VHH binders against F-box protein 7 (SKIP32). Designs and how they scored, part 8

Target 1, 328 residues: F-box protein 7 (SKIP32), of Arabidopsis thaliana (Mouse-ear cress) (q9xi00)
Amino acid sequence: MTSDALTIPSELESALRLRTVQYFITKRPWLDLYGVHVRPVPPFGSTSRKPHFDPALIHRCLPDELLFEVFARMMPYDLGRASCVCRKWRYTVRNPMFWRNACLKAWQTAGVIENYKILQSKYDGSWRKMWLLRSRVRTDGLYVSRNTYIRAGIAEWKITNPVHIVCYYRYIRFYPSGRFLYKNSSQKLKDVAKYMNFKASKSENLYKGTYTLSMSDDKIEAAVLYPGTRPTVLRIRLRLRGTAIGANNRMDLLSLVTSGVNDEEISSTEEDILGLVEGWEDDETHNPDIPAVSHKRGMTAFVFVPFEEVDESVLNLPPEKMDYYVTG

## First folded at step 1 (VHH)

Design v6 (framework vhh_vobarilizumab_d1)
Fold by ESMFold2-Fast, scan of step 1:
Structure v6 (fold): chain B 328 residues (1-328), chain A 123 residues (1-123)
Amino acid sequence: as target 1 above (328 residues)
Amino acid sequence: EVQLVESGGGLVQPGGSLRLSCAASGFTFDSYAMAWYRQAPGKGRELVAGITSGGYTSYADSVKGRFTISRDNAKNTLYLQMNSLRPEDTAVYYCAAEYQTWLGDEYSPYDYWGQGTLVTVSS
């Protein structure tokens, strides 16, 4: 069996609906003031005698904002009924299987056995600690790099070279399978997000790639294929970071290299695009018809935007207002 | 299914004219910068003319005043009008599309390429 677009569930539709769920969850304190109360549901199983998972501890260790982001990501849209969302949220937080399932999905490329070894060796047997502390790319939204430059005109043209502020965006959506989607666009976040999935019929100029994340240095190696009669690969090297522990909401762009590839290589490695660029050095030419180019502009850091925040994102503002809020 | 299909190449005598066309399909043509490249025997591929999504054009010094690049976004077609052709213009001409904008002095390879069309200028 192959891992292609048909085997990957579309999470975009579910993620867009999570805006309603997230809004309800964040409004819970106000509802409590008017007599809306959520009853706690006890966890299944016996009380643990070894330190690994403490349901009470989670309520004291995380800011509500980060906690709600984690829950919104894992809660399916079909649980979005107002009368039961809060009860399921409380039940889910208390159940170790919630954190186990989340971890195994996020790091599925490592497999069950390896994840259990990491759990025992680095996270004291706590799936919750592993979820909160182990670096991972976020799959509940998009990483967005906003790039601007002043266009002085073409070097050969001196008659009228207008000065324009040009704004464009690099969009990345990661999947836990090790696949990702890449789009370079002048279109705003709110206009592209709904098409950033493998099943979108209107996903024009949307490209597929593969990636890996190194646990030792939080570096991401990624490659995306531009198809055509003279195909090229864009190799992307990133460093994952966050504005808070476990946020995983920033990526620094370390290098961008475009290079040509042979048509025969694509046919043999369709499902492993990163394999096509294995061992490549920056600026190394692998196709004499298409020289390698290392990009030095458009290297603005990526900012993560959860799907539930897409429509309200400051990245949708015009350049004059956007720079005020997203300086970087 | 992304395609760039060149046409209009052929044999022409020195001083003659040819019009190359590149029919684009499978992508948002008007969002791409487009270019014509050529490759003569024993030489690397060189940029002949470029046109941005906004319609701004540039030309190699060897073709300035003789060649005109243009685009028709309604027809998803790129053109190269070649006048006063010389034997030195003999090459395979390639249509190319790049979604990324031109960013200063960096040479960016194009995302999509055509299969090429042969232009022979013989004396």
Scores: ipSAE 0.000, ipTM 0.210, lowest interface PAE 11.5, mean pLDDT 68

Design v7 (framework vhh_vobarilizumab_d1)
Fold by ESMFold2-Fast, scan of step 1:
Structure v7 (fold): chain B 328 residues (1-328), chain A 124 residues (1-124)
Amino acid sequence: as target 1 above (328 residues)
Amino acid sequence: EVQLVESGGGLVQPGGSLRLSCAASGSIFSIYDMAWYRQAPGKGRELVAGIDSGGSTSYADSVKGRFTISRDNAKNTLYLQMNSLRPEDTAVYYCATSPLEYYDEFGQTSYDVWGQGTLVTVSS
């Protein structure tokens, strides 16, 4: 249970900058089985280029059964986008089975029975309606908070005010399992994103946590374990929102509190880090020898960036240009 | 609370090298901003190098290219590798820390936990 079977390889994550359909056509693991390809590779000895995607070409080249398999392997986010390309794609994405599988994957911690109860009581038995309207953390990208802080100045000749402003980022990647990854870093989104996965054991300051999302108020309760001689938990409270209905692309940071925990609590809890913060109120903690630290700065809202948009994100711009492009 | 203990200071000839260590205890090292300050005879304390919780570093112009600040979160230890030492580097070196998001009333990072210091003398 500690293993996350839904970890996406870094190659796939980088390819998500392009449409997922283009990625799967380029890699073609299922097409090799049938000897089919969507676009011929140019006979250029020294030329390196990716094939251009043509929706009409894939529609004409693949039988319905293979096209169905392509859609079944796409992320639900990309599946919705695919409905815009042609009649055949719109037909396929309207199949309730795809939305059922998407919903059960996204809300897998609730289980099948609970999801069916919610489907019937709140979404008129429509899996597509539940996917579009029910709040969910997005798992096809990263939530990013850009923050600045002031630190004691570096002594320089002719300085009248020795203050240095530091720019840093908080990164969160959610998984449908109820696990997430947290990183606090000065590194930009494009340099961090490909290493935000459970296989990146060598990544500096990459921490694992558990979270829950409340359906009644869209609040996220999350906890991250910082291992060490005196172990500590970071409690993160967020409110999920969006720039449009169903977008789920913004999170307001409500509180950020660090506090110590004893070795017994960690040993008994193991994979349920969120259990360690049950009953915490305001800035209070379970360990009085390690005082609670309530963070009052670095509370900038999180903006969602899909993996397919990571390389093109304004968050990659140098600090002097980013101040012109701050949105939200 | 964090307790800081510096070590590694001593007498070294110009052009020599020293590695300073700062052992942190009693709190979570990995979430704290860490810094090295120094105080030369007859001078005020000056920031030498800083490293934040995310690993981003900054250096005073006088030491840039010669000194390297690093941290080992598994050992709760901060380091300062000092190369190409000069007589003007003679000072008591202090390890300092504060929570990342804490500031004084002037909007500057408050380093409220300081070590005892370790003396570095660069002299022939």
Scores: ipSAE 0.000, ipTM 0.230, lowest interface PAE 15.4, mean pLDDT 67

Design v8 (framework vhh_vobarilizumab_d1)
Fold by ESMFold2-Fast, scan of step 1:
Structure v8 (fold): chain B 328 residues (1-328), chain A 124 residues (1-124)
Amino acid sequence: as target 1 above (328 residues)
Amino acid sequence: EVQLVESGGGLVQPGGSLRLSCAASGFTFSEYAMAWYRQAPGKGRELVAGIYSGGDTSYADSVKGRFTISRDNAKNTLYLQMNSLRPEDTAVYYCARVIEVDYGEYTVRYFDYWGQGTLVTVSS
């Protein structure tokens, strides 16, 4: 280990947040959903690369009910910034029904009754406090892990040059349903992100999984299915954390275990892949042809990148310039 | 709909040469490591050669210096050039797609799709 830990610098994180605000104000992608065209005020003297945007133009062009729908479709992290644009937008963001709907969507697998119990016992009946303080996986972007390894497989594949170091990335996209997408690739975040969805016809080497998040210790249990002639499941255990309260933008990799599964199990649990790994122990094998393998060191943490920041992410830089994202 | 279709097998004399091809479809060929496996009559499958997406190769000791694995990403095709063939090379040869799981200090390789195979017979 040559580095103790490299976290994203606070200055870089602040710059990424600033770019996100500029993206929403400048690009206004939500307006395309309603077919509304609004022209921003041009920069004075055309000396700035940043276009001047008048927030009041949106307010004048959209009825109150459409503005509410726009805010309801935005991620709460983005809404906090939008509230600084216009007083009317701040009033919409303070609506308790918006936060209730956001919370019930994010924790939909727990069900309505359990969410109300947690609201009353831990968050003083405030849906906004629950959204901001309760741990959740983020669904508005990708979690990215930068990995390096020496080519020395324990499977049948023999590598002639054991000194060669390989660099590649793991990508995870979570959904509130308890499903997620997993991809291993040497390709840049910018080129991968557009295919991280269930409808992409060119989403090769993209695998489906299911997960749960424990509310008591912020641990994630996840499983990914690799289908085929000798099907295997990768069991992933993670710990959710953040660089700030409520950020939910980091995941520590606690455990990785791969083992074989039989075709009968896959047929019955196609939509519940986590069920395939229920009761697994480390070093256990469920298929004699495929060993159960557990990792013991060098696990790289995941860093969250919102979709609106993908194109501008430093993870698009060449591998030799990525050292500041290596951790633990 | 991932498909791997092998071709180029046949009967060849000892010391002869054959070139096997594997036509890949239904996935982005250039993103995956690929391998050639063989299964002799009454035997289990054994790895012959592998090639990473970046072009690095690996060979079984029994075929080193005689076989060459290569790929053409523009044609979505994997090749195995077999020279100085021996009777013990007689087998059905399979093209396989490789899944790599990185555990940090080591990588585990699994195979999720196999072709139908192409028979190679080395005999007089």
Scores: ipSAE 0.000, ipTM 0.216, lowest interface PAE 15.7, mean pLDDT 68

Design v9 (framework vhh_vobarilizumab_d1)
Fold by ESMFold2-Fast, scan of step 1:
Structure v9 (fold): chain B 328 residues (1-328), chain A 125 residues (1-125)
Amino acid sequence: as target 1 above (328 residues)
Amino acid sequence: EVQLVESGGGLVQPGGSLRLSCAASGFTFSSYAMAWYRQAPGKGRELVAGISSGGSTSYADSVKGRFTISRDNAKNTLYLQMNSLRPEDTAVYYCAKGYTVEYDSDTYEVTYDYWGQGTLVTVSS
């Protein structure tokens, strides 16, 4: 069945992708959503059918449920900034039920009872503390691994050692359900990101997988299925980290292993791909007729790029220019 | 900008022949592997045939011996010659640009990261 979901207008979606409360204040895209326009002219008294458009109506006309859902899509950092812009938003950010819902959505695979046990034992009963400090994969953007290699080109009379720099990318988009999307591509982030979803009509060479995150060591076990004449599974092992506490914006590639699987092992369902790689080791094969391949190249760490930063990302620059501007 | 334009599809009788063409632009055609995929109603896309930059070919078991993939690097064009067509070959056929990922000297994979608009082939009496 197709799920019904709230659709946000492009202008409001753009504001969310910028991850800035200041953009919402400045542009006020929700005013257009509710038929309220920011006009520099004072209200009209001469025409009975001309409405008075009041920008302050945002506090009256935007339902709390919709406003809450807008904030639920924002990161904790953005929500912290929201507390500085209006009293209603500060109240929403400080509401424990908001953080409870965010946590239960992010760690939904653990279930309600287990999350409450973790809350009490490790986070002093604070849902906000749990959201800020507990490791989680980020679902508001893409993790990107940029890989380059040098290849010899065709010799020219003037060039003794012609070389070509080849660049390719690994893209991962995580979902809180334990599903993820994987793409290996020469296409840049800005050209790929809009198609990294389960409903995209132009999602050719986009592969679906399942993952788990270990709470004790921040290791991610993931598997993706490559369909074809000889179906193969790619097992991906990662370690989640961040440039700051709670950032969750880096992943180290620990291993990449491809191996064949039997058609009889493949279910028509996409929900248990990880089960196909259970018990695999880097030096072993799951199917004796199709050897396992452990990859040693293309193991560059993943960098997280939020959706609102995709178009401006330095990862869109050619390799020659990107290394000049990217540090650390 | 990478562009792939498929042509040559149409209605043919069972046992007939058809030649598909794919005009490529926006990249150095001779340096890339190319492939033909197809998608029948209610089915996923399946690889039909592939050809490397060096001319090595591969085929799905269902078309091996009946279909021939070839390329003309001077014209930046990919071809699929289809012989002894069957009703089961009815599908939209797509041209795909290959991309080779090398993990080391002995291990690599071919990934296809661009798709054309497709051309319809109907095999019916």
Scores: ipSAE 0.000, ipTM 0.196, lowest interface PAE 15.7, mean pLDDT 68

Design z1 (framework vhh_7z1x_3)
Fold by ESMFold2-Fast, scan of step 1:
Structure z1 (fold): chain B 328 residues (1-328), chain A 124 residues (1-124)
Amino acid sequence: as target 1 above (328 residues)
Amino acid sequence: QVQLVETGGGLVQPGGSLRLSCTASGFTFSDYAMNWVRQAPGKGLEWLSGISGSGGSTSYADSVKGRFTISRDNAKNTLYLQMNSLQPDDTAVYFCAKDLYGESYWDSTGFDYWGQGTQVTVSS
């Protein structure tokens, strides 16, 4: 925690160590150091109010008032990037209370006491170090698996290409509570993302599940319930990885297994869904006694897309153009 | 609203043939991929075969390739499984299952509706 405060004035350093991120975003005590009158920060969490970083704007030192409003609405990943832009932004991202609250929210299922033990034993008491180095699922966007197959068909008289490539997508949205949303769809990311939430009225074929992340091997164990006349559970096993340290922006799909469950096994709480798949065997060893349907196709790795990048994502391109532009 | 009804099961001798039918109602049949899944006594579910909404694409489990043929008649809202060269280990309850999505029959990640199942017994 001491190293995170080294670039902050001593009065502000003392205040930041004792306050929440919400307090500092709302009260902006650093503005008083510049003789600026603080105005209330607009409510954050609204997508319409979320700042979109244009690369051209990154090259400017914005007025402090606007910078602090931007910081109030940024995700921890974006704030980490902002620390590299100009000197004034660096003060906000070196707030120990910011990193503490981010860590406690991300790993809320472990509880406060366990997180403090991990902080002291593995991360030298630094919340920022823990945020940057400890594996976590990203909750500020969607993980997307793009899958394709070739449909045999009659050539279109206006099209010289006689082969039809069909795309479908697996979408996952994780929540810090240990809950997630799952959707398998032919609809593109841009058309699906706005409905990937628990409040959406247009959430047909959107399913709820529970997950855990193992810190020893970065494996995610997940289960989603398909309600119906014959309820089924899909067990999803994933390995979390990243294109850079702390990115957590890729997941390899290790197995997909479906099995039937009875109504008495279905808990009234979503936290119990993962319990329904306890003791199921891995797909690596095919056994005739496996109590479930093991799926072998549609196993493309997941790519993370932050909510602010959804509309601009290359995953929205037609299937025939994506293979020229998708890099991972 | 959605209903799937399997018929055509029964007792058959080893080496014999059966044709299973599944009649669908309550949804636009041609818009969805359909699957056959079985459950042998004391075992879990085994996916056998899938067919696209148009019938233009099919897929089979290795255990049934060359012996079983999946087909559909969209005008009759009916799915078929032609089973040839039946073996005692083909004894199971056979389920017709509607795919969650019309285009996902090849990954079969979930089924939102199942039939009641029809018993197939292969015995001498």
Scores: ipSAE 0.012, ipTM 0.439, lowest interface PAE 9.0, mean pLDDT 69

Design z10 (framework vhh_7z1x_3)
Fold by ESMFold2-Fast, scan of step 1:
Structure z10 (fold): chain B 328 residues (1-328), chain A 128 residues (1-128)
Amino acid sequence: as target 1 above (328 residues)
Amino acid sequence: QVQLVETGGGLVQPGGSLRLSCTASGFTFSEYAMNWVRQAPGKGLEWLSGISGSGTSTSYADSVKGRFTISRDNAKNTLYLQMNSLQPDDTAVYFCARLDTYEYSGDTYLSPEGFDYWGQGTQVTVSS
């Protein structure tokens, strides 16, 4: 009867709730904003097999407005789990204001009026239902596509042609504003994640783009500008999905197309790169010197990795081990 | 038929220099960005340098910046890599590669999948 909810084993769910709440209590980034000086919580030892946290302690130590800030910063799964911890938290996560604020932030490009129309027409007036069920790009981590290809080559010290396997990654970080960061690199997730932000000054091989997510078919239209002697745009078409309802943790690559663009167009659409590919069909060209090229390789699906899981991700493993854990 | 042929590899002592050449045929050389990539024994592919079709834009990996210089002669359909101050860790097979998909941002290499044709490679050994 409740097929609409993600089912998690109770023991694992309890451990995840304790870890997530402990993370926010340890970090406490909101407390300085309210003029509160906080003593750092000593870290738990690496020898601890279970997360050590008293769920009852948080509602005794934090005012309701600070609890609201904690919950507003949590992911949907974390907010749902928190409701099982204590009575004060269950009351707080049931408050429509949490879900309204979360929804309006996540879908800010649609605007307040459009979000209210969607709320009434598709989610029975429930902000909580909309947050849990409406497709959204995740902004608390990176989407990662691991790609592998084979090339042939002759090494002068070898009698036979060696076959070389090359691995490389596509990284996307989305922002609620409709902007995203794109990187194509042979560097592993753990080595790139810390630089995937707009505050990192001038990083090589990191590019800015704009995107939209379609409500009707969960398709993402995205475009990245590659500046240079022959400026080009990479148009990325994706379909958002999840391993569970509301997970939003997978993206299938539908197409990748590179084409030339007019220098005049770039100067007029600096803040909206999608404008450069508006009305653009696959195999068209907007620059006679640079034909449109539809990519047939490097189309592996994207897997979402939350920032707190970056160092522990299986995507950091060699390809022979990744094939046991990452499908698509 | 697209063909890329590398020459100029060999044995050199640390601190020495070599100049690699790559002769292209079967396509309009000046219309394509060209790159140098190497592979050391037991290691993956490392992109070293790229040059635009016109030759006006160049880019280098940090490991070779200031020591290696990429250039091209479109009249001769030839790509060059001048390697100075060679170190033992520069020992590798060096490949010439053509970029066809334009996932090259003027001065920055973006994707190895954009390389549609590779040469057969030339061995460079830096040893005392």
Scores: ipSAE 0.006, ipTM 0.277, lowest interface PAE 10.2, mean pLDDT 68

Design z11 (framework vhh_7z1x_3)
Fold by ESMFold2-Fast, scan of step 1:
Structure z11 (fold): chain B 328 residues (1-328), chain A 123 residues (1-123)
Amino acid sequence: as target 1 above (328 residues)
Amino acid sequence: QVQLVETGGGLVQPGGSLRLSCTASGFTFSSYAMNWVRQAPGKGLEWLSGISKSGSSTSYADSVKGRFTISRDNAKNTLYLQMNSLQPDDTAVYFCARKYGVTYRGSYTFDYWGQGTQVTVSS
């Protein structure tokens, strides 16, 4: 349970502190409740001052007990970044309690005893090492798949075969409980993100499901229930990956299978939707009256977008301005 | 090249019947669920009916349930919509569409559409 020390070269520390603190405060408006804010622009007609921010302001103005409360309210991803600000913050994030709490929350479905066994056998008793190296779905944002298809346009007798490229998105939000939300929509990320939660009563076509992540091959098995007169289940198989170690910011879509299910089966297993699709193979039918349909289009990989970056995401750009996103 | 071609539209009097056909080419028709969607003048797209890849399961919008019947012939790569008891409100362009990714409930997650066929219900 001994965390490794974090070391930052002194020559880079001041520059990293300034950029990190400005970003940190901008993306965490609740810090204003603790008296941390960017200096206002002075009115014209007095001595003209450029707006500026003091990188040392946070640890000079916040008592240790309030700084602890700030870190307790941060996402675990933010806790790791905060270690780059200054030595005081580095000491705080090196505390094993923060990494322990982060790990036990992220892998809560395994339970305390199993997590301790994994900690000792694979991560040398280090909660920080386990957080950084053990694969996990990210819960601090959305995974987004941008898809396109070609369609014939509205039939017009003077125009034969009008064709359009249509763009649509698949959205997934994971929760540490093993539950997730799924939405398929033509609406952009910034317009749907605020409704990707269990409290959103105004969201149509927002569906609830359950998932598991395999530690051996980083495969995700997920299922979402579409209730109603003819209930159906969508089985989603994914492979988790990242652009860097521990990033967990990409998912490859391996298969999408839709099938009808009976009402009796749903009533008995509604809290465990994965049980409804266990043993399903692509294009297989378990009942001749309820055929399974394997989907071959709309299989673009998912890209993770943190909630704090939703409004600034390139995924909000019109299709004609998304060329650099498609290529890089 | 994936292609869907609708035929069978035209002018019909209220209470009359029409049968629409959609001929598919360029893909394995028997491997895909198929749907009918319409667009009335000045209105948005309305999903009408869906059918499973084998034809064993069908679904209908409440506005057409009991009046319209969807069917398919996988040997002929053809989708059908039998329309009975037609009303002036059924006047629209009718599209054949290949479905992906979601339920038979009329979400607009289609990857290929036909050009449409005009149905006009008037005296």
Scores: ipSAE 0.000, ipTM 0.114, lowest interface PAE 19.2, mean pLDDT 68

Design z2 (framework vhh_7z1x_3)
Fold by ESMFold2-Fast, scan of step 1:
Structure z2 (fold): chain B 328 residues (1-328), chain A 125 residues (1-125)
Amino acid sequence: as target 1 above (328 residues)
Amino acid sequence: QVQLVETGGGLVQPGGSLRLSCTASGFTFSSYDMNWVRQAPGKGLEWLSGISWSGGSTSYADSVKGRFTISRDNAKNTLYLQMNSLQPDDTAVYFCARESYDYLTGEDYYGMDVWGQGTQVTVSS
């Protein structure tokens, strides 16, 4: 198991989300992060406020080495906007080393040698071309599947009171390490997103899993372990796509299979949850005494929501106003 | 730590009453449907009653319908089973059990994922 190498400090992440030159220059959150303190230029005379600054001031206050470090930590989705800040930022964004670092972090499970082979054979030796064209799961937000479930008149327990329509969501947060977080919850996106991390102590139905993405067909194989008295594994098979080239902002749910697993397999493969589901096909299981169940409900496609757009997302609308996704 | 603890069991005579309690800790009790299940000596598990997360819906096995009443107090994280008109064949270990999140997918195979240790109810003259 490899720690998530793309985690950035919350203060810097907040600054990157705002993406404003004035915020960066005024608050300078990276200065505390790197232990750099800049003395302000004494004001000329006396005024009620000293708001006047050059929009290019950022390149005078932050050394080149720190600028490279800031951009290396930026989510590539935000780099297009960063290029509008000043000429020095545009120069940094065009640097091949920046794209090399982004690619090697995004596809770190393949290793350095394999990534170089793919770069040469498929992307003409261009790290930027590989970043823009090679399919990747997005790590700068959550993938969300909105589903509805009817609990009365269908449930095995013979519920006899009024029909209850339950709206629930499947949330996935991917990490470049091949790990991901999974949550199945009736809670809305804005109430869940802040707890979708490996250090969250307040999310009791947050589950950890492992995944792989196939470059040849954009298929994702994923598995989640539900610990408990009867340990179970949820196998999730997805196909990654996008509304535009390189967007990687949609996932079609191909299959969803739940099965119990035996204790000896849990003990031997705790770090490789995908190994528990190898050979599973639809209703098949590796243990003939433990039946596999293929789900036919809750199969709505996943829509990607960047962290900065979470509070504004249409997915936060009440159930009666959002019975289905509007996919154009 | 996720836990369910049953209390209130004991010895009663036929026709008597008992109230069982189940206290939940380590999870958000108000978000889960809850069940009562029993096991008589040498027999399999028998489902008795279920209650929705809000308390708005209840269901009962035919063997206990009209005699047993399930209820919950979400403010106290407690599930109850009021048992009236007890019979010798009600003698069993009684368990409370939490319905799993897999219930939300419409699959019943893993319907109960957290169980208490049980409380003994003996009905004898």
Scores: ipSAE 0.000, ipTM 0.132, lowest interface PAE 15.1, mean pLDDT 68

